# VH-VL binders against Putative adenylate kinase: the designs that were tried, part 5

Target 1, 196 residues: Putative adenylate kinase, of Methanosarcina mazei (q8pz69)
Amino acid sequence: MLIGLTGTPGTGKTSVSKLLEKRRGWKVVYLNDLIKEEHLYSEVDEERDSVIADMELIRERLSGILEEEKGQHAEKAKVNGEEKENITIIESHLAHYITDIVIVLRAYPPELKKRLEKRGYSEEKINENAEAESIDLILAEAFEWCKKVFEVNTTGRTAEETLGDVEKIIDYILAGKENELQEYIPGSLDWIDSVP

## First folded at step 2 (VH-VL)

Design c7 (framework fv_ifabotuzumab)
Fold by ESMFold2-Fast, scan of step 2:
Structure c7 (fold): chain C 196 residues (1-196), chain A 122 residues (1-122), chain B 107 residues (1-107)
Amino acid sequence: as target 1 above (196 residues)
Amino acid sequence: QVQLVQSGAEVKKPGASVKVSCKASGYTFTRYYMNWVRQAPGQGLEWMGWINPNSGGTNYDEKFQGRVTMTRDTSISTAYMELSRLRSDDTAVYYCARTSYLRYGPDAFDIWGQGTTVTVSS
Amino acid sequence: DIQMTQSPSFLSASVGDRVTITCRASQGISSYLAWYQQKPEKAPKRLIYAASTLQSGVPSRFSGSGSGTEFTLTISSLQPEDFATYYCQQLNSYPRTFGQGTKLEIK
């Protein structure tokens, strides 16, 4: 099962993913790191200090990673004598372009600005991300491209608290109980007037 | 069952105010915006604005700015639309309709109230 | 404001016919468009959202297509219950605007 963990930069995706990987042992692909490390991009936008991701290169590389993970999962099941869930998490603000099931992390834009300031983001990038978050940009894109979308608000919460919600969502999906995830259905947040 | 039930028909004189209610059931009231749309006799649909029941925030079409007020009471899952300084051309059926924050999602304007007829005449 | 224009405003057809209604936006709205059906004395019922996605429970004879500024609603084999007024709505920007409507009448 391939699950995307997406959201605007600063929503806590990486922190939650690291905790999830440690606690559940599921495979996590840190896609933004992979894209830059393996040059999975066609162009560089030097003014915005960013790369223009090449989705075909990304899909080809992910196919290889997923095939390798299936092989390793099969070997571990063979050694341990039991089948474990085969979950791969794609962590990126681009994950919703790749996966059919996605969890979107949200953060109140003024709080998002403070988080990004602590990370040393430029003022231009901070404002760009806060504005995108205020209009639900990534959530709206996820809803257009994905079959199942879940929304988690991280405002005022620790990574451990957010992890609890992410684990619950994945566990309920695995148990066939996604109809009980009403709390995480998209659309509960309105931040359109939250940025100057 | 998701349902929006509106208050009954109103007859008002020019210059008066009317307050229409829309009671939600079968879903979490604070997780969806409530839109108000009106339709004059024999005419098309006209969007008036929305309220976010969670925050109380509103967004009104400029045509109604200064005359419309949208409010809600979360304790009874009810949204209200009040239109003041009524004119004869405010005669219409007024509808409430829910939408998520998502612009094109499956739950945007997917459930509508039955409509409230407001007649403004002297 | 984004102006939504429907064509035709009035359409006469027979049961079993294939009918098409067009909606044009005065500026690009991507796929942020919905189609509604309204019968006399009733609230509108959403048929299609995101330009081409059928609302759950809507018969498969209804389909939507288009993006940007030109959109179409098609009914592949008209049924008696389909005689109604149809509206398009843009969901790209505020204020939300509707087309003027297309009245579909029996021939």
Scores: ipSAE 0.006, ipTM 0.451, lowest interface PAE 12.2, mean pLDDT 85

Design c8 (framework fv_ifabotuzumab)
Fold by ESMFold2-Fast, scan of step 2:
Structure c8 (fold): chain C 196 residues (1-196), chain A 119 residues (1-119), chain B 107 residues (1-107)
Amino acid sequence: as target 1 above (196 residues)
Amino acid sequence: QVQLVQSGAEVKKPGASVKVSCKASGYTFTGYYMNWVRQAPGQGLEWMGWINPNSGGTNYDEKFQGRVTMTRDTSISTAYMELSRLRSDDTAVYYCARGKPWYYSFDYWGQGTTVTVSS
Amino acid sequence: DIQMTQSPSFLSASVGDRVTITCRASQGISSYLAWYQQKPEKAPKRLIYAASTLQSGVPSRFSGSGSGTEFTLTISSLQPEDFATYYCQQLNSYPRTFGQGTKLEIK
């Protein structure tokens, strides 16, 4: 099962992913790191100090990673006789372009600005991300292109608290209890007036 | 206070085109999708499509694909729906409605524009 | 396309009555369903979204239930202002489709 953990930069995706990896042993692909390390980009946006991801190269590389993971999972089940959930998490603000199932992390835009300031983002990038979050940009994209979308608000919460919601969502999906995830269906947050 | 104000009633001949406008006020125009829904006399509601005012991206019902064009002008917070090659069965009240692409959708509606197609 | 069918298409009731309207989807739509009220010569107004979540400002006598393919709108004690046409809408997939409507008239 391939699950995307997406959201505007600063929403806590990386922190939550590291905790999922440690606590659950699930495979995590830190896509932004992979893109830079393996040059999965077509050009550099010098003004915004970022790279422009090449989605075709990304999909090709991920296909290889998923095939390898499937083989390792099958071999482990064969050797030790254990049946374990085969979960792979794709962590990136681009994950919703890749996975059919996605969890979108959200953060109140004024708090998001403070988080990004602490991370050393430029003022231009901070404002751009806060504006995108205020109009639900990534959530809207996820709903348009993904089959299953869940929304988690990280405002005023620790990574451990956010992890609890993410684990619940994934566990309920695995148990076929998606109907009990009503509190995580998209659209509960309205932050359009939070940024001038 | 959110308001969606549509253009006035129109009478057209078969084969003509009609362009209905929907002017938004009281909210950030680019933060919500604009949907278009029509209702023929004595009939139910029929979704035609939406436009994302931020990107200009659109999604149309297959029934209208090739005849409908949705556009917007962000400088005046106005959305447009143009329907071409009009038929008598296009006679309806046309509504614009604000929404998001998820379950929150269609919270505010314009007052409606009556379009009559007759020879 | 997902077909939405409402039952009944026409309903006569008296003030104070409990009224139930059913909406059936031709395939599973989870809880992605909204209910609208339309009064004569007016635009529709949203009453309920996500099958059971009441829109702010809508009286508590309105309630929604159901998931998957079968949904119900209930008015627990009908008031004079409730005589209108009611529509369900699925929000699961494109194109967005509506039920044919249920016209609620005074008996």
Scores: ipSAE 0.025, ipTM 0.573, lowest interface PAE 6.8, mean pLDDT 87

Design c9 (from c2 with heavy chain G99L R100Y T101G Y102S L103Y S105R P106E; framework fv_ifabotuzumab)
Fold by ESMFold2-Fast, scan of step 2:
Structure c9 (fold): chain C 196 residues (1-196), chain A 120 residues (1-120), chain B 107 residues (1-107)
Amino acid sequence: as target 1 above (196 residues)
Amino acid sequence: QVQLVQSGAEVKKPGASVKVSCKASGYTFTGYYMNWVRQAPGQGLEWMGWINPNSGGTNYDEKFQGRVTMTRDTSISTAYMELSRLRSDDTAVYYCARLYGSYYREFDYWGQGTTVTVSS
Amino acid sequence: DIQMTQSPSFLSASVGDRVTITCRASQGISSYLAWYQQKPEKAPKRLIYAASTLQSGVPSRFSGSGSGTEFTLTISSLQPEDFATYYCQQLNSYPRTFGQGTKLEIK
């Protein structure tokens, strides 16, 4: 099962993913790191101090990683004689373009700006990310590209607290109880007026 | 200095094919998706599809699937849009437009347009 | 498909006037809306994206507002060079649909 953990930079998806990997032993693909390490981008946007990701190269590479993971999982099941959960998390602000099931992490734009300032982002990047978050950009894109979308608000919460919601969502999906995840139905947050 | 320059006007008969070119300059051609948009006389803008110039991968609007083909030649930084089995209602100005950025997915630069007239 | 409806379809105004063009989406599109200006025999030029973010180089007399299903483009003090047709476009889902256009004629 492939699950995307997406959200505007600064929403805590990397911290939550590391905790998921440590606590649950699930495979995590840190896609932004992979893109830079393996040059899965078409060029560098010097104006915005970022790379322009090539989605076709990304999908091709991920296909190989997922094939390898399935093979390893099958081999472990044969050796142990046990069936274990086969979960792979794709962590990136681009994950919703890749996965059919996605969890979108949200953060109140003024708080998002403070988080990104702490990380040393440029003023231009901070403003772009806050504006994108205020208009629900990633959430709306997730609705366009994904079959199942869940929303988690991280405002005022620690990574450990956010992890609890993410784990619940994944556990309920694994149990076939997605229809009981009412509290994570997207669309309850409206931050349009939160940025100048 | 980003510039998109399109080929000249075409007059075609119903059933013919037309191939419009869009030559890019002032940026890395393979770094940005190229979109095609058309505008019938007195009508609004209509998205047709995009091509990834790096890979040659394409995505077409369902309405044009089976009649449109988008290609590129990276050696001359040129994208092409070919529309076959032309009908009178394909009469329009055809534009190429560059897709920019990771977040907003906006069209930041447009070609000047190519007028295609389909008449008997 | 999301239908975009503009009002009015045409507008006549004098230099110095404040003009407002509205755009209505058939379903919620958050702030995924762009505004374009198209002068006669020219390609469209993007004025605004994300409903309210002004494109670099566009005069500050242009502004955009709105969210969800109702959006407005405002020109605070109309200039002669603003004679054009204006289009809204939703960026929420495929296909990327446009409004029918508003033709602005300077009296």
Scores: ipSAE 0.000, ipTM 0.419, lowest interface PAE 14.2, mean pLDDT 83

Design d11 (framework fv_mosunetuzumab)
Fold by ESMFold2-Fast, scan of step 2:
Structure d11 (fold): chain C 196 residues (1-196), chain A 119 residues (1-119), chain B 112 residues (1-112)
Amino acid sequence: as target 1 above (196 residues)
Amino acid sequence: EVQLVQSGAEVKKPGASVKVSCKASGYTFTSYAIHWVRQAPGQGLEWIGWINAGNGNTKYSQKFKGRATLTADTSTSTAYLELSSLRSEDTAVYYCARGFKYWSPFDYWGQGTLVTVSS
Amino acid sequence: DIVMTQSPDSLAVSLGERATINCKSSQSVLYRSNNKNYLAWYQQKPGQPPKLLIYWASTRESGVPDRFSGSGSGTDFTLTISSLQAEDVAVYYCQQYYSTPTFGQGTKVEIK
């Protein structure tokens, strides 16, 4: 099963993904790193010193990764008699364009600004991300493009506390209990009035 | 900071039972499992079992099935190991350790509880 | 159960020199779907609990000095201490978590 972990930069996606990898052993595709490493972009934005992702190239590459995972999972089932969960996490602020199931991490924009300052982001990028978060940009896109969307607020919380919610969501999905995840239904947060 | 604090040393006679506690702090208790591992004097590490603190599910090593009982109290963030029908061979330091199910590494350990079984 | 075998049982190394400990599993602990080896290394000093050093065969735990490194895949693994310090005197254990957890018998590292 392919699950997207998306959200505005600074919401804790990478930290949570590393914990999932450590605790559950699930495969994590750090998509932004993959895009740069394998040149999955059609153009370079020289002004912003960044790349413009090519979604078609990304989808082709990911389909190859997923086919390889499926084959290896089937082979392991024969050898060990104890199956591990067959979960692949796509971690990126672009993950909602790729996966049908997505968990969107959220953070109160003033706190998001402080987190990004600690990470050395430029003032311009900090303000852009805080503004995007204040208008629910990524959540709205996920709601439009994905079949199943879950929202997790990381404001004032540790990566460990956020991990608990993410694990609950994934475990309930695996158990066919998505209807019991009412606390994670999108749209309960309103930050439009927070100053970018 | 993550801490696991265990109860103090116990001296028991053969045939008795012992109950060791492990109090967790510094993380969300229900998001992890607690594993129990023992170490006899001068010997290596032996896995006893685990309890998922979030749902109470347990798994035991075959050697300890029927003699070990793992429980957890989420209101106090405390895990317990009870070992019954004690024998001299059960003399060991008993550790609790944090992990996720039995296929994870153990990133934090309690200080250990020495259980001595002697006549 | 997967049997873990360490070599040597004890090792004496001079301060500043390289220490190498080997660990062999009776079955592969590589899960090919995620390309991860379910193998950890622990350090235990006298009177103390074990401390996690390495997981996923080669990933160093936060706060562990970079002189500690893990390598290997499948059934053959190595823990290396590139420049032994006095504080590194301890017993080192490998552990698989691919199935029901099992530990190696331990390797005692002493100063020569």
Scores: ipSAE 0.000, ipTM 0.483, lowest interface PAE 15.2, mean pLDDT 85

Design d14 (framework fv_mosunetuzumab)
Fold by ESMFold2-Fast, scan of step 2:
Structure d14 (fold): chain C 196 residues (1-196), chain A 120 residues (1-120), chain B 112 residues (1-112)
Amino acid sequence: as target 1 above (196 residues)
Amino acid sequence: EVQLVQSGAEVKKPGASVKVSCKASGYTFTSYAIHWVRQAPGQGLEWIGWINAGNGNTKYSQKFKGRATLTADTSTSTAYLELSSLRSEDTAVYYCARGDLYPYRAMDYWGQGTLVTVSS
Amino acid sequence: DIVMTQSPDSLAVSLGERATINCKSSQSVLYSRYNKNYLAWYQQKPGQPPKLLIYWASTRESGVPDRFSGSGSGTDFTLTISSLQAEDVAVYYCQQYYSTPTFGQGTKVEIK
């Protein structure tokens, strides 16, 4: 099962992913790091000190990673008996372009600005991300490209508190209880007027 | 070497359905989206919808919701447009076109077009 | 839906002269995160499918002659042909891909 953990930079997806990896032992692909380390990009935006990801290169590389994980899971299942949980998390603000199931982390734009300031983001990048979050950009894209979309508000919460919601969503998906995840259905947040 | 080859011309009566194919070659089919665009005789371009060839997710223009169905067969690298309840105003050349999933969504390669004529 | 409006509907230009086509979007197609305008220009000759000329408002597609250039940002865009040649007689379309793709109505370029 491939699950995307996406969201505007500053929403806490990396911190939550590290906790998922530690607590649940699930495979996490830190896609933004992978893109940079393996040069999975076709164009560089030098003005913004960023890369424009090459989705074909990304998909080819991820295919290899997923085949490796499938093989390891099959080997463990053969040794330890029937293992049914094989979960890979793709963590990136681009994850919704890759996975059919996605969890979108949200943060109130003024709080997002403060988080990004603390992390050393430039003023221009802070404003871009806050604006994108105020118009639900990543959530809207996820809804368009993914079959199952869940929304988690991280405003005023710790990574541990956010983790609780993410774990609940994944566990309910695994149990076939998606109809009980009503509180995570997209569309409950309206922040369009939260930034200039 | 990228190529999109569409099926041949169709003549249909009002109320019928038509299914147009678009066979892709020269690239990894599942890494791109396929758009469908039509053009009535002497008129401009009208976007129908797109399909993500990797996961089968679709997006439709509001005008075509409920009448158009986009599908993709990854084993043959072929995309399909099915349009139901045909009307005379559906007479047009139908094009498939490739678009990147991200970051580029401009339509860089186009099929040759399929003329669909709807008349009694 | 974002509405794309081109002007003029038709344009007659002498060989070797500049042709200018305008395109206006009903809302901004600038994605500030990447500093990119999600706007493309296509050329369509009679009996042929459209051909991509320009994407990201100003980036020329490989193989497209230097006489074609795109400019503009946000809601107002221009396609310029600096020195019209006989082979440039065609209908030109702008298209946004910021959201659900939409096309302008087209501008027919003819030789005067």
Scores: ipSAE 0.000, ipTM 0.506, lowest interface PAE 14.0, mean pLDDT 85

Design d15 (framework fv_mosunetuzumab)
Fold by ESMFold2-Fast, scan of step 2:
Order: structure tokens, then C-alpha cells, then sequence
Structure d15 (fold): chain C 196 residues (1-196), chain A 120 residues (1-120), chain B 112 residues (1-112)
């Protein structure tokens, strides 16, 4: 099962992914790191200090990673004598372009600005991300590309608290109880007036 | 075949309320949202609000907060717009239109429109 | 709210000739991250509801004739009808969805 963990930069998706990997032992692909390290992009936007991702290169590389993970999973099951769920998490603000099932992490834009300031983002990038979050940009794109979309608000919460919701969502999907995930149905957040 | 069929024309007095219906067919109602847009005679289009048919969440244009109420009945695949405290300037054709489960989107299918006339 | 301004208010074009409608937004509709412009175009014929023609500034809606094309980026957008037909007589509206949806005032296209 391939699951995307997406959201505007600063919503906590990397921190939550690291905790998921540690606690559950699920495979995590840190896509933004992979893109830069393996040059899965067509060009560099130096003025914006960013790369323009090449989705075809990304899809080809991910296919290879998923086949390798399938092999490793089979070998581990043989060694340990048990078969566990085969879950791969794609962590990126681009994950919703790749996976059919996605969890979108959200954060109140003023708090998002403070988080990004602590991480050394430029004022221009902080404002761009806060504005994107205020118009629900990533969530809207997820609805365009994905079959199942879940929303988790991380405002005022620790990564550990957010992890609890993400684990619940994944566990309920695995158990066929996704109809009970009413709390995480998207579209309840309205932050358009939160940015000047 | 996707269709949105709206209720018939209404004539109301100032201060009254009106409730317009929009019956959807040809798609899974709960997988889409319904937008409401109005058009005064000879004028342009004005967005009123949006309702997620799957969970009932709504979003309104600031101008219509407190006066418009959007609801949806999943058992009949019908969306409703109720507008209260009507004024003569509310005279318009009211449209429902289908969009993604997200409020900021283009609208792909539209109802035929409902003329609401407010006069003394 | 983002203000959408169209020009001209009305346009008379001969059958088979090119019609060009402009739309300007009060702020950029281009999101730098995904490189998309959050702009749509609609056609409205007398007595009918609006019909979606173009979304993402340049993507043609299914079933829309290829004589309709959208172009532009940021704040300046254009709808082009390459060879006007009689059935294209209508009012055309641009709409932004970068934030709470707003529409241009409309451009009426008539036969010369």
C-alpha cells in the first residue's frame, strides 16, 4: 500500500514521517531529499532557491524503490517467520501527485509563519507558503489527483500528537474501517482571512 | 449523464426568505461539492458559497455570511440555498454548479437557474 | 478579494475571424510552486447557464471545440476563438480560483 504524506512546508510531515518509520518500521521515501540528491529535476530556479521536479524521472525511480522494498519485505518475512503489512510512505509536498491515498497535514497560517521563521526561511518564502496554506492549495491539488484524501490539523500540536492521528488513519484503512474516519474528512478549515 | 435540476421561479416580498433546491443525478453526489452563484438581470456572476455534499461543510463569501444557508440532503441528492432578509437587490437568477470537494475550483456542470424576484 | 477585469466589454467579429478576449487579475494567479494559473473561462448564451470552457488558464474542458484556447500567466490572460462560428455568440467570463472565487464583468461577443 502506497500512502502519501503531503502538506505545505512547515506542517510537520518530515517529523511525523521519521516517527512513523521509527515506531512502525514502515518504509519512508523522503522525496524532496531524493529529488535533489539524484537530480530528479529538469532545471533549477535559482531566484526562488528551488528545483523544478521532473515527474517522469521521479516515477521511474520510485518504481525501482518499490520493487526493491517488495524484495526486502519478502526476505524479512522469511527471516522473521511472519508476514507484516507492506506500507510505503511518500513524504513530500508533491506526494499527492504520486499516491492515490493521501494524508494532508495542515497548519494555521500565522503559526506556519512562525515555524518557518525558526527554520531560517526567507521572508518571501515564508509569505508564499503561508498564502498557499491560507487558500488550501495542497489540499485542493490532492482532491484533483487522489482517490482518498484525509486532513490532519497540526496547529498547536506536537509531532507526537499528530503522529497519533496519522497512525489511526492508516490503521483504520488497513482494517477496512475508513468509513469511521469522519474526523479527518477534508474541508472543515477556513483560513483565507488569516494572511494580511 | 450529469444533471443539476433546480426548483422553479420565486416571487418574494422584501424581508422574506427563499429556499432554492438543486437536484443532482448522473454521478455520486457525495464525491462532489455544490457551489451557488447568482446573476442579477443584465449583470455578471457573483459567488455565494460552497457545500461539500459528502460531509456538509460549507464556505461562504463574506458578503453572504449570516444571510445565506447552504444544506445538502444525501438521501435525495439535493442541495439547498436559503437566503434570508431579502432586498430588491437580491433579484437575480440563482445557479447551482458542481465542483470538486474543495471550495476554490472551476465549476464543470451548472443547473438551469432559478429566478428569484424581490418586489413590493 | 481578487478583482477580475475583462476587456473589451463587447466585441463584434465577422464569421470565421479571430476573437480575442482579455482578463486581468488584481494580483498574480500563478502559484510559483506548481506553476499553475488558477483561472477558468466560461461561455454563457442567452437564457442558459454558464458553460466551462477552459481551466488552469489553458486546459480545454472535455467536449469543448479546439477553436477555443486560453493563454497567459500571472495577471494577464487571454481567451481566443480562432474562427468564430454563429453558435459562439455569447457572453464570456473569466473566473479566478486562487482564493474565494470571483468573476470578471463579462465580454459580449457578437457577429459583425
Amino acid sequence: as target 1 above (196 residues)
Amino acid sequence: EVQLVQSGAEVKKPGASVKVSCKASGYTFTSYAIHWVRQAPGQGLEWIGWINAGNGNTKYSQKFKGRATLTADTSTSTAYLELSSLRSEDTAVYYCARGSLYPYTAMDYWGQGTLVTVSS
Amino acid sequence: DIVMTQSPDSLAVSLGERATINCKSSQSLLYSWNKKNYLAWYQQKPGQPPKLLIYWASTRESGVPDRFSGSGSGTDFTLTISSLQAEDVAVYYCQQYYSTPTFGQGTKVEIK
Scores: ipSAE 0.007, ipTM 0.542, lowest interface PAE 10.3, mean pLDDT 86

Design d17 (framework fv_mosunetuzumab)
Fold by ESMFold2-Fast, scan of step 2:
Structure d17 (fold): chain C 196 residues (1-196), chain A 120 residues (1-120), chain B 112 residues (1-112)
Amino acid sequence: as target 1 above (196 residues)
Amino acid sequence: EVQLVQSGAEVKKPGASVKVSCKASGYTFTSYAIHWVRQAPGQGLEWIGWINAGNGNTKYSQKFKGRATLTADTSTSTAYLELSSLRSEDTAVYYCARGKLYPYRAMDYWGQGTLVTVSS
Amino acid sequence: DIVMTQSPDSLAVSLGERATINCKSSQSVLYSYNNKNYLAWYQQKPGQPPKLLIYWASTRESGVPDRFSGSGSGTDFTLTISSLQAEDVAVYYCQQYYSYPTFGQGTKVEIK
């Protein structure tokens, strides 16, 4: 099962993904790092200090990673006799363009600004991301393009607390209990007036 | 065919409340938001608020907070606007309109309007 | 909230001539990340509800005649009717949806 963990930069995706990887042993693809490290882009956006991702290069590379992971999982299950579901998490603000099932991490825009300042983002990038979060940009795209969308608010919470919600969502999906995930239905947050 | 059909004209006394309905058909009601917009005679359009038909979350214009209540009944695909403490300046045609929940807050289909007259 | 101001308040144009309506927002409705302007235009004919003409500042709604076009970015927007027809007599409204929706005051288009 391929699950996207998406959200505006600064929402805690990477921290939660690292904890999830350590606690559950699931494969995590840190897509933003992969894109830059392996040059999965055709152009550079100098104004935004970012790269323009090439979705075809990304899909080709991910296909290779998933095939390798499938082979390793099958071999591991054969060797130790373990039969369990194969989970791969794609962590990126672009993950909702790749996966049909997605968890969108949210953060109150003023808090998001503080988190991004701490991480050394430029003022222009901080404002762009806070604005994106205030208008529900990533959530809106996920809602339009993905089959199953879950929303998790990380405001005022530790990565460990957020991990608890992410684990619950994934476990309930695996158990066929999506109907019990009502608290994570998209559209519960209103932050449109939160940025000047 | 997408349609929004509103309830009929209302005449109310100052201080009363009015409840206007908007019945949706031709689409999945819970996948969209319903906006409410009013227009006083000879005046422009004034946004009141919206309701997410899927989860019941509402947003209101500051002017209408405390006086307007938006609700939705998913079993009948019907949205409601209730406006309390009516004054003569609340006399207007009240419209419901469909907005795509995310990202579109543009209003692509509109009801026919409900005239609410507040007079003594 | 974002204030929308239209000009002119009314416009008289001869049949077949160009009509131009302007709309100004009190702050930018362009979101730089996705390069979209959160602006719509509506037409309201006497006795009818408003009808969506344009969204994303320049995208025509399905079924809207190609004589209607939207342009502009940031804070300054224009609706153009390239060749006014009798059925185009109406009040036209701009609306931002960058934040909670707000409308311009309207521009009445009449035949000269």
Scores: ipSAE 0.032, ipTM 0.581, lowest interface PAE 7.3, mean pLDDT 86

Design d18 (framework fv_mosunetuzumab)
Fold by ESMFold2-Fast, scan of step 2:
Structure d18 (fold): chain C 196 residues (1-196), chain A 120 residues (1-120), chain B 112 residues (1-112)
Amino acid sequence: as target 1 above (196 residues)
Amino acid sequence: EVQLVQSGAEVKKPGASVKVSCKASGYTFTSYAIHWVRQAPGQGLEWIGWINAGNGNTKYSQKFKGRATLTADTSTSTAYLELSSLRSEDTAVYYCARGDWYEGYDFDYWGQGTLVTVSS
Amino acid sequence: DIVMTQSPDSLAVSLGERATINCKSSQSVLYSDNNENYLAWYQQKPGQPPKLLIYWASTRESGVPDRFSGSGSGTDFTLTISSLQAEDVAVYYCQQYYSTPTFGQGTKVEIK
């Protein structure tokens, strides 16, 4: 099963994904790194210091990764002698274009600005990301493209605390208890007035 | 000006506990994490853990889980490291350092260090 | 856990000559979202706490002399002191902050 972990840059996607990989042993595809490393892009946006992703190339590459993961999962099940979840996490601000199930990480835009400043982002990129977060841009896109959308607010929280929520969401999905995830239903956050 | 001022040197016997303080000034205490790093005499730097000063949430290095306790008092802008069940190999200078509270950051300001000596 | 390895363990350089310290990480510390390397360099003199010299692999901290420079990307990093001064005698540490912080073992720089 594919689960997307998406959100505006600075919401903690990478930190949470690394903890999921370490703690649960789930496969994580760090999509932004994969795109740059394997040139899965059509052109470069120099002003934003980013690449314009080629979704067709991305899908083709991910198909190969998923087939390999299926084979390894089956082999591990034979060795360990027990059933284990075959979960692959796609981590990227683009993950909602790829997976039907997504968890959207959110952060209060003024706090997001501070996180991005500490991470070396340019003033231009900081303002663009804070504005996008204030209008729920990634969340709105996830609603358009995904079948199931969950929202996790990371404001004032550690990566470990955010991990707890992400793990709960995935575990409840696996158990068929999605109807018990009411606290993660999108729509309770309104930050439109949080930036100039 | 940002300052982190630590408590004075401690001498403890094996099995005792020690509590080191780190008083912050010159910035909004609750907007940063306080990391704790130790250095045994003549050795390198070893990360112990960090505390989010705003909400009290902590992370520990696996080696220090169960023995180290990090706390913070927002009313006095002071962070604390308590290390229990002390052993002679815990003899070290203990530093507090300011860093990012979510994903990690380089340590831009350091306390002067607190020497903890554990001897019989 | 990302393991940081420095080389050499110690380095003796004549006053005014160039000193070069290497640091390798067991996995990449390059963050693709901002294209920055989450690597810092510290200077520690006897009896003092470490002092931040370089962050984002190549950005000098305010007040640090321009003879100090950082370079590299991904897993291989270098700290260069272009013209060693007497006050530069110290132990130098690299540190990653891409995940939970880890330090290299340190490189002692001495006058030849």
Scores: ipSAE 0.012, ipTM 0.515, lowest interface PAE 8.5, mean pLDDT 85

